# Ledger of designs, part 146: VH-VL binders against Cytochrome c oxidase assembly factor 8 (COA8)

Target 1, 167 residues: Cytochrome c oxidase assembly factor 8 (COA8), of Homo sapiens (Human) (q96il0)
Amino acid sequence: APERGAERRDTAPSGVSRFCPPRKSCHDWIGPPDKYSNLRPVHFYIPENESPLEQKLRKLRQETQEWNQQFWANQNLTFSKEKEEFIHSRLKTKGLGLRTESGQKATLNAEEMADFYKEFLSKNFQKHMYYNRDWYKRNFAITFFMGKVALERIWNKLKQKQKKRSN
Key: E = the ipSAE of ESMFold2; O = the ipSAE of OpenDDE; V2 = 0.75 times the mean of E and O plus 0.25 times the DockQ between their complexes.

## First folded at step 9 (VH-VL)

Design m54 (from m49 with heavy chain D99H R100G G101Y F102K Y103L L104W W105F P107G; framework fv_ebrasodebart; at its last look DockQ between E and O 0.34; V2 from the best seeds 0.00; counts 0 for: pae E 6.0 > 2)
Fold by ESMFold2-Fast, scan of step 9:
Structure m54 (fold): chain C 167 residues (1-167), chain A 122 residues (1-122), chain B 108 residues (1-108)
Amino acid sequence: as target 1 above (167 residues)
Amino acid sequence: QIQLVQSGAEVKKPGASVKVSCKASGYTFTSYGISWVRQAPGQGLEWMGWISGYSGHTNYAQKLQGRVTMTTDTSTSTAYMELRSLRSDDTAVYYCARHGYKLWFSGTFDYWGQGTLVTVSS
Amino acid sequence: QAVLTQPPSVSVSPGQTASITCSGDNIGSKSAYWYQQKPGQSPVLVMYYDSDRPSGIPERFSASNSGNTATLTISGTQAMDEADYYCQVWDSSSDHYVFGGGTKLTVL
């Protein structure tokens, strides 16, 4: 099926959608949700006078965003694949075909699907725990650098006031 | 001390599969990932993919997608890399390397195994 | 999509400064890493996150990354620094880690 706005986007080899910010932005730009990860990407504005500390913060935020998008794109793919395999297995066990009499795709009821969801969550518990730990560590690092950048900016403003006071 | 110890050299026929192991020690295995990098004789380094030591989450190089599988065994602190449908141009030294989350959570390879030579010939 | 270009070789006299470049489109927007590999040995991380140095790596190693060029600088080069040096970045467009072709540093 044709996708609305698909012509304006590129799909990366990882399966993550790519987009371009408006022609010229002097601030960070937030894009539409990625097709695979369902997360909104942020494109960062790079100031002409970016300090080394500001560069580290920006790169850390960019790397964290890319890591986050890859994780969720892969998680969504794994979920979809295992869900289909589970449905096929259960229908085969019941001696049922993959299509209904009306030609629609055969599915399991909510009660039967609860078995799949329970198994999927249990199987992926450690993966999600690791994701959460990494997410906390990344957010701590980002917050720490944001604090350092804020202190740098406060110091620079104090320097400006001293310069004005000199004469 | 931190060490990554790999399995020994292998000679394989075209079309065969090879599985290289990488046993980690000296750190908490589940706190770091393992990356795999290969080097053909006289050539440079080529990244193959990485795997989480905790969750088993993987990310593979595009050109190897479909031929490579990376796994871990947390109980033995061992990572594995299996490469299928071997070709003569897969002849290389295969390295495992710790994926260093502590280095600001960027993908860096801070400790490396000794390498495993895989020769693919008739 | 990114490709990283390094000179095949660089030669310096003992005590001189060696500069090894790694060129790639907009490489300054990526974090660059540097590895040292001596003959018959595994690579060793010598620089990370553009300009940070791991513990155990001599202070004479430094690096920068801006625009289209990342540079590894070795001051007061010694015979023990003879090795192949590789730069590396993570390329979000291709979704993988990319290594440069490597530079053989000769000190003689």
Scores: ipSAE 0.000, ipTM 0.539, lowest interface PAE 12.4, mean pLDDT 80
Fold by OpenDDE, second read of step 11:
Structure m54 (fold): chain C 167 residues (1-167), chain A 122 residues (1-122), chain B 108 residues (1-108)
Amino acid sequence: as target 1 above (167 residues)
Amino acid sequence: QIQLVQSGAEVKKPGASVKVSCKASGYTFTSYGISWVRQAPGQGLEWMGWISGYSGHTNYAQKLQGRVTMTTDTSTSTAYMELRSLRSDDTAVYYCARHGYKLWFSGTFDYWGQGTLVTVSS
Amino acid sequence: QAVLTQPPSVSVSPGQTASITCSGDNIGSKSAYWYQQKPGQSPVLVMYYDSDRPSGIPERFSASNSGNTATLTISGTQAMDEADYYCQVWDSSSDHYVFGGGTKLTVL
């Protein structure tokens, strides 16, 4: 009896796409779009001599990425659920079948969907405002730490040049 | 104010039929669906089926297929649920409920009737 | 047909947080709705679209839906919150509505 492979129903794992870059990579790697968030995950490179400041930057970038992944995964799921319900409700109200004659899922035209998009955007407006606010805050912090890391690297390079001139 | 007003309590014998009415007011009847939900004494809610207020399209719970008929009268804004071949286990409070919230016309029941007790006794 | 499982009863002290779960296969992929029913009354919608609150429902009511479990949370539970609570989903494939078995919330 062939073991019916238990289709692992991919419960939306809250986990960042486990894209594993090659072990010898000295660069950040960008993965394929996540199936839930549609965001491309970044695997951040960890230098052998990572400074405490570089580590803080990396952690902040990772946390921000995870935050973005979770937000968009949830938002996309909510959108998909409500959209499907709207379409079906409209079709049912009109006495139309849920499937076309060709067996495809019946859909609504752009004009019919206008009400859904309007209502969905209105409903989620505050949520998006908070997201945008927090997105700017996080990215500002990241940019600030990027600047600090850049200055640290410049300083370290200057010190190394001075030591080479003195020998 | 949106209201769903149901017909009064019914006592029926096994094998008989019952027809419960649900008069809707305070909204455009043809823009929303109506579901029927029943609750046996001390039991949970059981969805029976739904009907479109516009087209009269219906979908019934599989368990009740062939025994239940839902209809609407748009002129009176009234939904009807008929249950045939009544059994003792059909003794329940029957609710009509409006579909939808805001622009959504399915998935949720935002307004409910007061319920109609149907007792099936020998 | 989707089956929704709820605990038959939950007890909470006044002022504490009550949590009522509704478990179902892939319920997280569906919109969950919650109803409150007091003795001798019709059900009242208390939560819709997983986490949205109808007008007139107190802010102490919240809900979430993830994976195989939807959860209704009542913070600062009051005596007036004593009722039966039902989760509900709509199955788009069958166009059936499914209720959970209900949970009796007792405020001790």
Scores: ipSAE 0.428, ipTM 0.791, lowest interface PAE 1.2, mean pLDDT 88
Fold by ESMFold2, look of step 12:
Formats: structure tokens, C-alpha cells, sequence
Structure m54 (fold): chain C 167 residues (1-167), chain A 122 residues (1-122), chain B 108 residues (1-108)
């Protein structure tokens, strides 16, 4: 069956994930945002003739994606928990309930919330600095290995051409 | 120096009521909530409810709804907890604890009173 | 109503690492707090927001919270760490505060 036709027949399983890779795929592809990290996962294609260097690159990219997803999932959860507790504390200081008359959750205005955002950023400054450092280190390594894979592929083409000329 | 100073120990008979006071000092009383937490002898901590120092709004643990009343007197910076229809299993140390209002301590109890032993015996 | 389950006791040798668990349904979605209580004293906050430590608390105290378990960890445990430890969460739906049953840490 043609690739386009097989992909049209692909149906996501109910209850498993919002994300459903195409039934037939020969390329990396990008799925919908993960509900915890809010990052779009890459689903990596593994070719039958993957070289050891290509495998190293793919694993490095997979590990970097997992690390990045884990970091932002944790940060999003921490942000949500601490924001709710900050709002709770400030509403109690003002003598207000946690719910409006309609039953919806009471909120603070933007000026009041500014204290939370400033304190959250200040508390997590070191974590974000280490994240940025590690992100650049990982992406530099990935780029370096992409270059090595490109050179390996060129070299293999030259070896094959040289072999054919000798015959 | 922030302090929560509670009233002295009390001995009560079943069916009576008790009212424990918690006088706050060293901070702006109306800016914080006060929780009451009790601990039966040899047992763990049990949250009873909270009251706003500003508005007097309360929220009580469901187990104690109808038996507990919490009030404040802002002129003396004092919180009160009254427990009615006392039973022998209400014998406990009763603590008042201030709610945190800054990010790092929000949703926590950052300062505690010394505790008030209430003994219910026949 | 949320229920937090702690082991009744944990024993550790001086200098070893103590681990105190607090189990609750999806506790990782809530902020966990830890209190230390020595005999005859009021509780003292030792960890907040799952893993943050108040400024007066020794660095040997750490904590984590994910899934159905929050954990308080004391490395290099000292005799002065012998106390009861309680976990606590805040339930935003009911505006209730829930304590675990407590864990007695013994340093032998």
C-alpha cells in the first residue's frame, strides 16, 4: 500500500494517548504537546542499517528530549502547586473565601500576583541557570554528532565510489 | 519576636465545653490565618479548622462541624477555639498555629503556640 | 477526604540515612510539608513545597514527592534528629489540612 494511503488508515487507539504515530513512517515526526511538560515529543525513526554513530546520535537526542520533558513537567507542577498556595494565603489575609459566590475559584489581580511571580523566579533562579547550561551543553553535543554523522555518510559514499572504479 | 501564647491547662467533665485562647504578638494579627490542631496522648496531629485574623471567616474539619466554634478579637490579637459536648476522646493538647502568607510558607503552619492540655474525665 | 499513611516507626544508626514515607492517593499533585516534633515540644516545620528547606534546618534534611509517595530523608542522622515526624498536605477543594499519622524516628 502507498505510504499516503497507509497513513490515511492510521487510527489512534482510544484512551491510550492524544498522540498516535502514523502506522507507516520512515522519518522522525513531531507529536502533539505532552499534557504535563507542554512540549511536543519527537518520535524517532530507527532505520534498519543504522550505524553505531547514528545510533549514538539518536540516543543522545532521545535522552535530551526525556530530560527536557522531565524538567518542564516538574517545573509546571511546582508552579501550579505554589501558585495555588500563594493565592490561598493572600485570600485568607484579605478575609476572602477560596470560592466566589458562583462556586468558581477566587483569584488575585495581576498586581497582587506579581509578588508570586517575582518570588518564584528568585527561588528557582539557580535551577533555571543550571537548566540553561545543560541545555546548551546537550545541544552542542547533538550538533557535533550530527556533523560527524554527515561526514560518515560522505566518507561511505566515497569508499563505495572508489571500490566501483577499481573493478 | 513572633509568639503565640495559649491559655493554661483545663480539666473538664464529659458534656461540658472548653474555650482555649491564643494570644499573638510580634506580627500584624489581621494579616494571617490561625489554625487549631490537636494531639491526643500518644497520637498524631489532627487539624481542627482555621479562622482568618482579618475577617473572622472560618472553615472547620468535617468531623468537628457543629461542635467547634472559632473566633478572634482583633483588639487584643487573640484567637479562640471552643469545643462543645466534650467526650473522653477529646482529651488532647490543643495547639494554635499561624498560617504562612509568603510564597515559601503559604499553606503551612510557620509558628505554633505552646499547646494547651485539655483533660476530659468523669 | 484525603488519608496520609506513614510507617509508625523507623530506626537508624547514627551517621546512616533515614527515610520516612508518606503515602497518599496522588500526593504528588499536592505540596507536601514535613514537621518534626520532639517530646513535650510543639511541631517545627522542616520541609515545605515537597523539597524546600527552611533556612534554620540542617542541609542533611531533604524531601521528595511524586506519584503516591512523599519521602523525608535525613542523611548523616544524629541523635538530636530522634523525634516524631509528620507529613501534611493542603486539599484545595475542601480547604482542609491533612496530617499523616506520624513516624517515630529512633537513632540507635
Amino acid sequence: as target 1 above (167 residues)
Amino acid sequence: QIQLVQSGAEVKKPGASVKVSCKASGYTFTSYGISWVRQAPGQGLEWMGWISGYSGHTNYAQKLQGRVTMTTDTSTSTAYMELRSLRSDDTAVYYCARHGYKLWFSGTFDYWGQGTLVTVSS
Amino acid sequence: QAVLTQPPSVSVSPGQTASITCSGDNIGSKSAYWYQQKPGQSPVLVMYYDSDRPSGIPERFSASNSGNTATLTISGTQAMDEADYYCQVWDSSSDHYVFGGGTKLTVL
Scores: ipSAE 0.129, ipTM 0.656, lowest interface PAE 6.0, mean pLDDT 83
ESMFold2 (binder alone), look of step 12: mean pLDDT 90; pTM 0.921
OpenDDE, look of step 12: ipSAE 0.323; ipTM 0.759

Design m55 (from m49 with heavy chain D99A R100Y G101F F102S Y103K W105T S106G T108Y; framework fv_ebrasodebart)
Fold by ESMFold2-Fast, scan of step 9:
Structure m55 (fold): chain C 167 residues (1-167), chain A 122 residues (1-122), chain B 108 residues (1-108)
Amino acid sequence: as target 1 above (167 residues)
Amino acid sequence: QIQLVQSGAEVKKPGASVKVSCKASGYTFTSYGISWVRQAPGQGLEWMGWISGYSGHTNYAQKLQGRVTMTTDTSTSTAYMELRSLRSDDTAVYYCARAYFSKLTGPYFDYWGQGTLVTVSS
Amino acid sequence: QAVLTQPPSVSVSPGQTASITCSGDNIGSKSAYWYQQKPGQSPVLVMYYDSDRPSGIPERFSASNSGNTATLTISGTQAMDEADYYCQVWDSSSDHYVFGGGTKLTVL
């Protein structure tokens, strides 16, 4: 049976969990979906010879991951809380208990939930627009720095080849 | 409206402890961190540390490690900063600030509390 | 750990361009942030992530960050811009936020 390797979970500053790769790993690691954000965290490998530009790119990517995890963890928590409050309110209005006779949580059908989903989406429209704007801005910045890192690596290889040919 | 409201001014003796509160409103408390920054009279800004609004995870400035404790109460959307073993050079205005926090680029502090003056005198 | 150096004071006439520098080793590889503080008031974020401007901050505020120097530029400076300005970066080597010493901008 293949071994998965060692894994530990740490809480990120945003409150979402993260994983630790095996100690001698030379690769980025992708963990299981976070409980709250439902996104897979990535732990980035840091090379010993990382340039300042490579560091800036890595930090931008890590910050974007943290921001993305934080946004979706909050959205999912808000959705769950407001959904339960809506169901609770509607069941009380209908004169129904919060639990069925079998002890399970009482639920509303899809038609009854349509009002909640419509209201939730409308209420959060501006928040999602700002998320999309910031998401695109962050990905543009990442792409820009990826290009700069690629040019730096090409320059360094070219410079090293010229040095070898000039000795 | 996003607002951070801090507790009132404190006067303490050297060796005492002070605990400053910062009540947040107008946003989802658990979506952001709270940083604490102090400013001695006539001096510049000094970062003290930050705390996650969701997890309570903290990161403190090395100079203050062992003397400062930051906590949150998510039910009241309130952050707290306790500084122990007070010295005269701890006399400062203490600010809480909402941090969009990242260990990568650092948080920018987009909204600030009004400040709490802590005076340490014999 | 990084040390950020700002000039203690900068003076300009109304309508002129003010330039406030923030110097530190390899600061251009870090994200820089700028705060404005008026007497008796809390700091206000005026620039974030090197050159981005928050909503509500006038277009006359701009910034750059390259090499060893980050610069906050205020074009068409107005009397209301008179304040102390602080730069801030994240120092990954110490996992610490570093503030500059502050620059008092005087508009005469």
Scores: ipSAE 0.000, ipTM 0.469, lowest interface PAE 13.6, mean pLDDT 78

Design m56 (framework fv_ebrasodebart)
Fold by ESMFold2-Fast, scan of step 9:
Structure m56 (fold): chain C 167 residues (1-167), chain A 121 residues (1-121), chain B 108 residues (1-108)
Amino acid sequence: as target 1 above (167 residues)
Amino acid sequence: QIQLVQSGAEVKKPGASVKVSCKASGYTFTSYGISWVRQAPGQGLEWMGWISGYSGHTNYAQKLQGRVTMTTDTSTSTAYMELRSLRSDDTAVYYCARDKLYWGSHTFDYWGQGTLVTVSS
Amino acid sequence: QAVLTQPPSVSVSPGQTASITCSGDNIGSKSAYWYQQKPGQSPVLVMYYDSDRPSGIPERFSASNSGNTATLTISGTQAMDEADYYCQVWDSSSDHYVFGGGTKLTVL
């Protein structure tokens, strides 16, 4: 019988895994690296008295995480697929099988692999530029909302202190 | 000039499939997503799903799960929406609309002209 | 799923202020968007992020969003404002967009 309170693993539409924290966690929970993106998913604790501004910040961070996971899952899968195709096509061109006669995995030399990496990076230069642009935009927005939340908390503390002085 | 241009009207029989296209121009296609919204005659707007112009990631309305597929072709800046196992209650005008990729950007700022899909036996 | 409720119709005289409400649980914690649709035409974004106006939308359009109610306000309503109006939010908990049922604004 499965243990009560076991963490649940969900799959996202893009094949990115999702993880749920233990049901009674009072903190944000960080999962293991996703198989495809190699990024650690964060599931956010939602306090009962979350302000609208705090909710907006959390939503922004959740959306940014999803975007980041999707980007790197796609990029890493493309890299792995193209790498395998490159190795396979080069071995075929040389008239070699995928495995040696001893059953070991056939490999390419460092010079051939370096050519693949150079071409892959060149092909993906524009994608990485757009990723960096969007990453800066997202982090700027997160920083902006973090500032608003900080100001809200300062204002609330000032209100409490002013109320205490009048009593 | 930002434009979303959709394919023409279609008449289908129940059980058939329809694939509507949405050609984007005037902006960087991969910087935005595309949402699909339908409207039955005399009824309100109903969200169907969203696709990233960048990653191709999709998110579909629960009601349409198993029947809808959204795809993109970045080389032609075109989004596609395929709806399968059509029913009479799928008769609607289908819209594509430009959507955000990140928080802090407004959604549905530009809409296609709409595609009427009629499902009749 | 989140449900947004709008009155089916609102009527005003030319020059009067029209008020269209959009009710939903905790809608004030979500960003509200408003669309105008005239017969046979595609929707047009008229308000975004609760109270911001897109370029080209007249200043007589304003909006608010707090608690359980978002409101679109059209001051000095003109005949050209006659249309169906829809509110919309993104619901992060269900990861989907939700539209209100729509309000037909009549200017007589």
Scores: ipSAE 0.000, ipTM 0.467, lowest interface PAE 18.1, mean pLDDT 80

Design m57 (from m49 with heavy chain D99Q R100F F102R L104S W105L S106P P107T T108H; framework fv_ebrasodebart)
Fold by ESMFold2-Fast, scan of step 9:
Structure m57 (fold): chain C 167 residues (1-167), chain A 122 residues (1-122), chain B 108 residues (1-108)
Amino acid sequence: as target 1 above (167 residues)
Amino acid sequence: QIQLVQSGAEVKKPGASVKVSCKASGYTFTSYGISWVRQAPGQGLEWMGWISGYSGHTNYAQKLQGRVTMTTDTSTSTAYMELRSLRSDDTAVYYCARQFGRYSLPTHFDYWGQGTLVTVSS
Amino acid sequence: QAVLTQPPSVSVSPGQTASITCSGDNIGSKSAYWYQQKPGQSPVLVMYYDSDRPSGIPERFSASNSGNTATLTISGTQAMDEADYYCQVWDSSSDHYVFGGGTKLTVL
């Protein structure tokens, strides 16, 4: 039998160029989590013969991703800033320093932090509701266009099958 | 307080270009987009294009494609709209407006600048 | 691209209900927004997401959006409501904001 590795490395007979080179992806790529949003960005693959419908879907998905990344990056930064401000104000009220003897940042217990979480959620409730509303509308549009693209791709495959049969 | 403050009125000759500024304050500039909307005297609102505060990507109205450029300066929280090859029918009040709830795609305009009158006359 | 049609003018007496329509193909599948513009002033958002009212806008303002018609309704119309009103949608298929032609509300 030939070397197993050599056989496995061969491309399928029907598609000698079916698989993209390692330096170039034929698929969407998922990156590492962004340090601010903690969401993994998706790098969208753009086909050479992208249809207008496929372009609309890709643009909508890219815009939705940018919107999500920025929303959560800002939300996380706001949370961190307000949390630090809350801790500092409470420690000042208690007459305590901002750092422990070991040089670590001083913290509040879970009961004291419950006040902060309650306040933060209440303060941001309307903002999160508008985010969810926009998210649902965007997901509806994305799902709709994904369905249209899927139908277009099925139709194109059927057309190619008919042409090959005619040859 | 959220505000959009635009540059002052301009008078230009046909064929010239104009650049209008829009300085944002009271919110995180990069979290919202800025659209430009113009209104000719006695006419309705006409959308010109938008720019993302986050990515700087732009979408322009087809009628203005090739004549308009939108930019931002994040360090000063300022958006700019430059319109070239001015014609008399470009005489209008030009507004900048903030897009609420989206960072890259418009939904609606929740805050508007005061408007900048651009008069194009020979 | 979507086209939004509004009546050029609507006239009502003080205290009466004003209805301003915005017609567009399948507009009910999009979110509609409404702006009020008084002479010499910038537009002001008065209704968003079809029927939601921004803080500071009186309760007498309401709106709906279904099928091919979005409607702004002003109950108990006051002289201060006299203005031009514009409807607006975002058309994702063309990547464009679309405004209606505007309706001048006269309170006589």
Scores: ipSAE 0.005, ipTM 0.465, lowest interface PAE 12.6, mean pLDDT 79

Design m58 (from m49 with heavy chain D99Y R100T G101K F102G Y103F W105S S106P P107H T108Y F109L; framework fv_ebrasodebart)
Fold by ESMFold2-Fast, scan of step 9:
Structure m58 (fold): chain C 167 residues (1-167), chain A 122 residues (1-122), chain B 108 residues (1-108)
Amino acid sequence: as target 1 above (167 residues)
Amino acid sequence: QIQLVQSGAEVKKPGASVKVSCKASGYTFTSYGISWVRQAPGQGLEWMGWISGYSGHTNYAQKLQGRVTMTTDTSTSTAYMELRSLRSDDTAVYYCARYTKGFLSPHYLDYWGQGTLVTVSS
Amino acid sequence: QAVLTQPPSVSVSPGQTASITCSGDNIGSKSAYWYQQKPGQSPVLVMYYDSDRPSGIPERFSASNSGNTATLTISGTQAMDEADYYCQVWDSSSDHYVFGGGTKLTVL
């Protein structure tokens, strides 16, 4: 079905949703966490009178979100696979099976898992450093365009005020 | 079964570009990555770069930076490797290979394509 | 980039033990991998995680990795084992593969 608008849902830590008034502009909605990235996607509302600059900002925010989701989905998948491989290897070294007598997954203690976390962080240090650099670059660009949109809106208000005075 | 099938042999002139394809089947393409390795006649294995099946993130060998581009098409489970400004010493068999990740070893190459012979001659 | 050095050739008689070395600074702190390549064929993974065998690889293949040397050992070497063998490690600091120069195993 055709849709002309969407209302933003405000989420609270207590699980309480707050409703925006029907006439107030509510532009975006936040979805459930993605299965792979564990990040909540933002679905952007597109206003009918969106300027080219506003469209550019929205597309930049959408592209940044997609990049961020893809990075963390891949990272989480890698973490899960390497964690399972580490557990399997250590259990094999100890001469233990992958399952307990009760049929549940065998696990390692916290001290042994600390070895895995240290190795994973060390191994991925450069990748995370480049991610952080790109994250800062993208957020700088978004902030810059948000500023340009704000200036455009101020300029349009001034033009409308001047037009009203001339009429 | 897991399989990587590469495009056919190519003959190119110096200065031309070549684009080799690698079609994957039998596994979830986006869960693994593809490495490219070449071998000049009578020589050893030379790693060229790798690309993630999910993120599209690439890492290229330093000596090939600026000349090589790796891409993927997830809809067809296909990886591509394009090498530009070809020289006679680029004559080699080019392999794609699947890489996997693990704690004991971050990356190893478990399945290989059949190879693509690229001949650069004038 | 780390450098891995292999002897260019190793010769053994059928039924004897072949040893192929792969030397690199502190290679024992990394996981080593071994590939077998027969003429006109693609490389095949024969050893992974220093000393483990992938499914389908005969038990006569074994390997070790300590200090500055990784070693691939083939016991009771057969004519079918004649091939080029390459060692490989992964450099975590640069996210790239490092291959040895390769060793041609001849079974005479």
Scores: ipSAE 0.000, ipTM 0.447, lowest interface PAE 16.5, mean pLDDT 79

Design m59 (framework fv_ebrasodebart)
Fold by ESMFold2-Fast, scan of step 9:
Structure m59 (fold): chain C 167 residues (1-167), chain A 121 residues (1-121), chain B 108 residues (1-108)
Amino acid sequence: as target 1 above (167 residues)
Amino acid sequence: QIQLVQSGAEVKKPGASVKVSCKASGYTFTSYGISWVRQAPGQGLEWMGWISGYSGHTNYAQKLQGRVTMTTDTSTSTAYMELRSLRSDDTAVYYCARGSWYHLKTPFDYWGQGTLVTVSS
Amino acid sequence: QAVLTQPPSVSVSPGQTASITCSGDNIGSKSAYWYQQKPGQSPVLVMYYDSDRPSGIPERFSASNSGNTATLTISGTQAMDEADYYCQVWDSSSDHYVFGGGTKLTVL
C-alpha cells in the first residue's frame, strides 16, 4: 500500500517491521511485503464465536508467522550488510573508489559476486536446512489442527442439520 | 538428559561488564534458542532477550538495548550474555532458559540454575 | 507493549481450589504460559499454550485464556504448590516476551 505522509520515528527495527490492515475485517487480511523480510504478513480474522480448537490453530499460525518474519528479516539484513562489506573490500583491493565517475555506487560484475554468493550460501547452508526442517514441523502441526477443526465443523453442521429435521 | 549449566556468581563494580555463560547438553543446540531472564532480589522475572542457537539472530528487550550482547558458540553448545555499564540496579540472579519458536509447545521449558551478579560500589 | 497484571498474593486452605489471574488487554488473542518458582530455585514451566500441561505436572493444574484474562487453576491445592507463579505471553506487536508481576500462593 502507498505510504501516507504520516511522520515516523526512524529507530533500529531489530529486524522486524509491523503494519495494520483495515479494521473490522471479516476475512484474513494479506498485507504488502514487509520491507525487511520481504514476506506478506497475514492479519488473522478472529470470529466472535471462535472455538477453543479454532483459537489454538489461529495462535499456532500467528506464532509461526512471527517466527518466519523474524528469520527472513534477519537473513535479508545480514545478506545486505555482508554483500556491501564484500563489495567495499573488493573495491579497496582493486584500488577503486566506492563511487563511479557518474557518482553512483560502484559495483562488482557477476563473476566477482559469484564468490560472495557461494561463500554466503555455504556459510548459511546448515541454517537454511534447519529452517526448512522447522518449517515442515510447523506445517505438520498446523495441518493436524486444521484437520481437527474441519472435523469439529462437520460435526457441528451435522448436529444442526439433525436439529432442523427434528422440527 | 536436557540440562543448562551456568557460570558462577560474580561481583562487579558500577561501570564494569559481566559475561555469563550457559552450557547446554542433552539436545541439538542449533535447533533451539536461549532466552535470558533476570530477577532482582525479592522482585519478579524480567525478560532480557533471546538468541537463536542456529542463526545467532538476537532480539533484546528495549530497556537493555545498547548495553546487552548475546552470543553463542555452537562448537561447545554454549550461550553467552554480556551486560555492560553495570549499575547497582543490575544486581540480580540471571537465568538462561531454552525457548524458541522452533517448537511452539514450550517457550521456556528448561532453565539454568541461575547466576547471581552483584553490583556494589 | 503489553502489560500483565497479577494479584500480589492468593491464599487458600489445603484441598481447596486456587485461582490466579493474569490480566492484559486482549490477552486471549495471545498464547499464555505459566511458571512456578519456589524460594532459591529456578522457575519451572507448569502450563504452556494457554491450557497445555508439560509431562510431570499434576493433573490438578489447569488454565484458560480468553478476553482480557488468563487464569491458572490449581484444584485440591497442596502444601507443595506454595510458590510464586508468573504468567507470560509473547507480544507480537513489540516482538518481546512479557511477564506478569507474579503472585505468591500461600497454602495455610
Scores: ipSAE 0.000, ipTM 0.482, lowest interface PAE 12.8, mean pLDDT 80

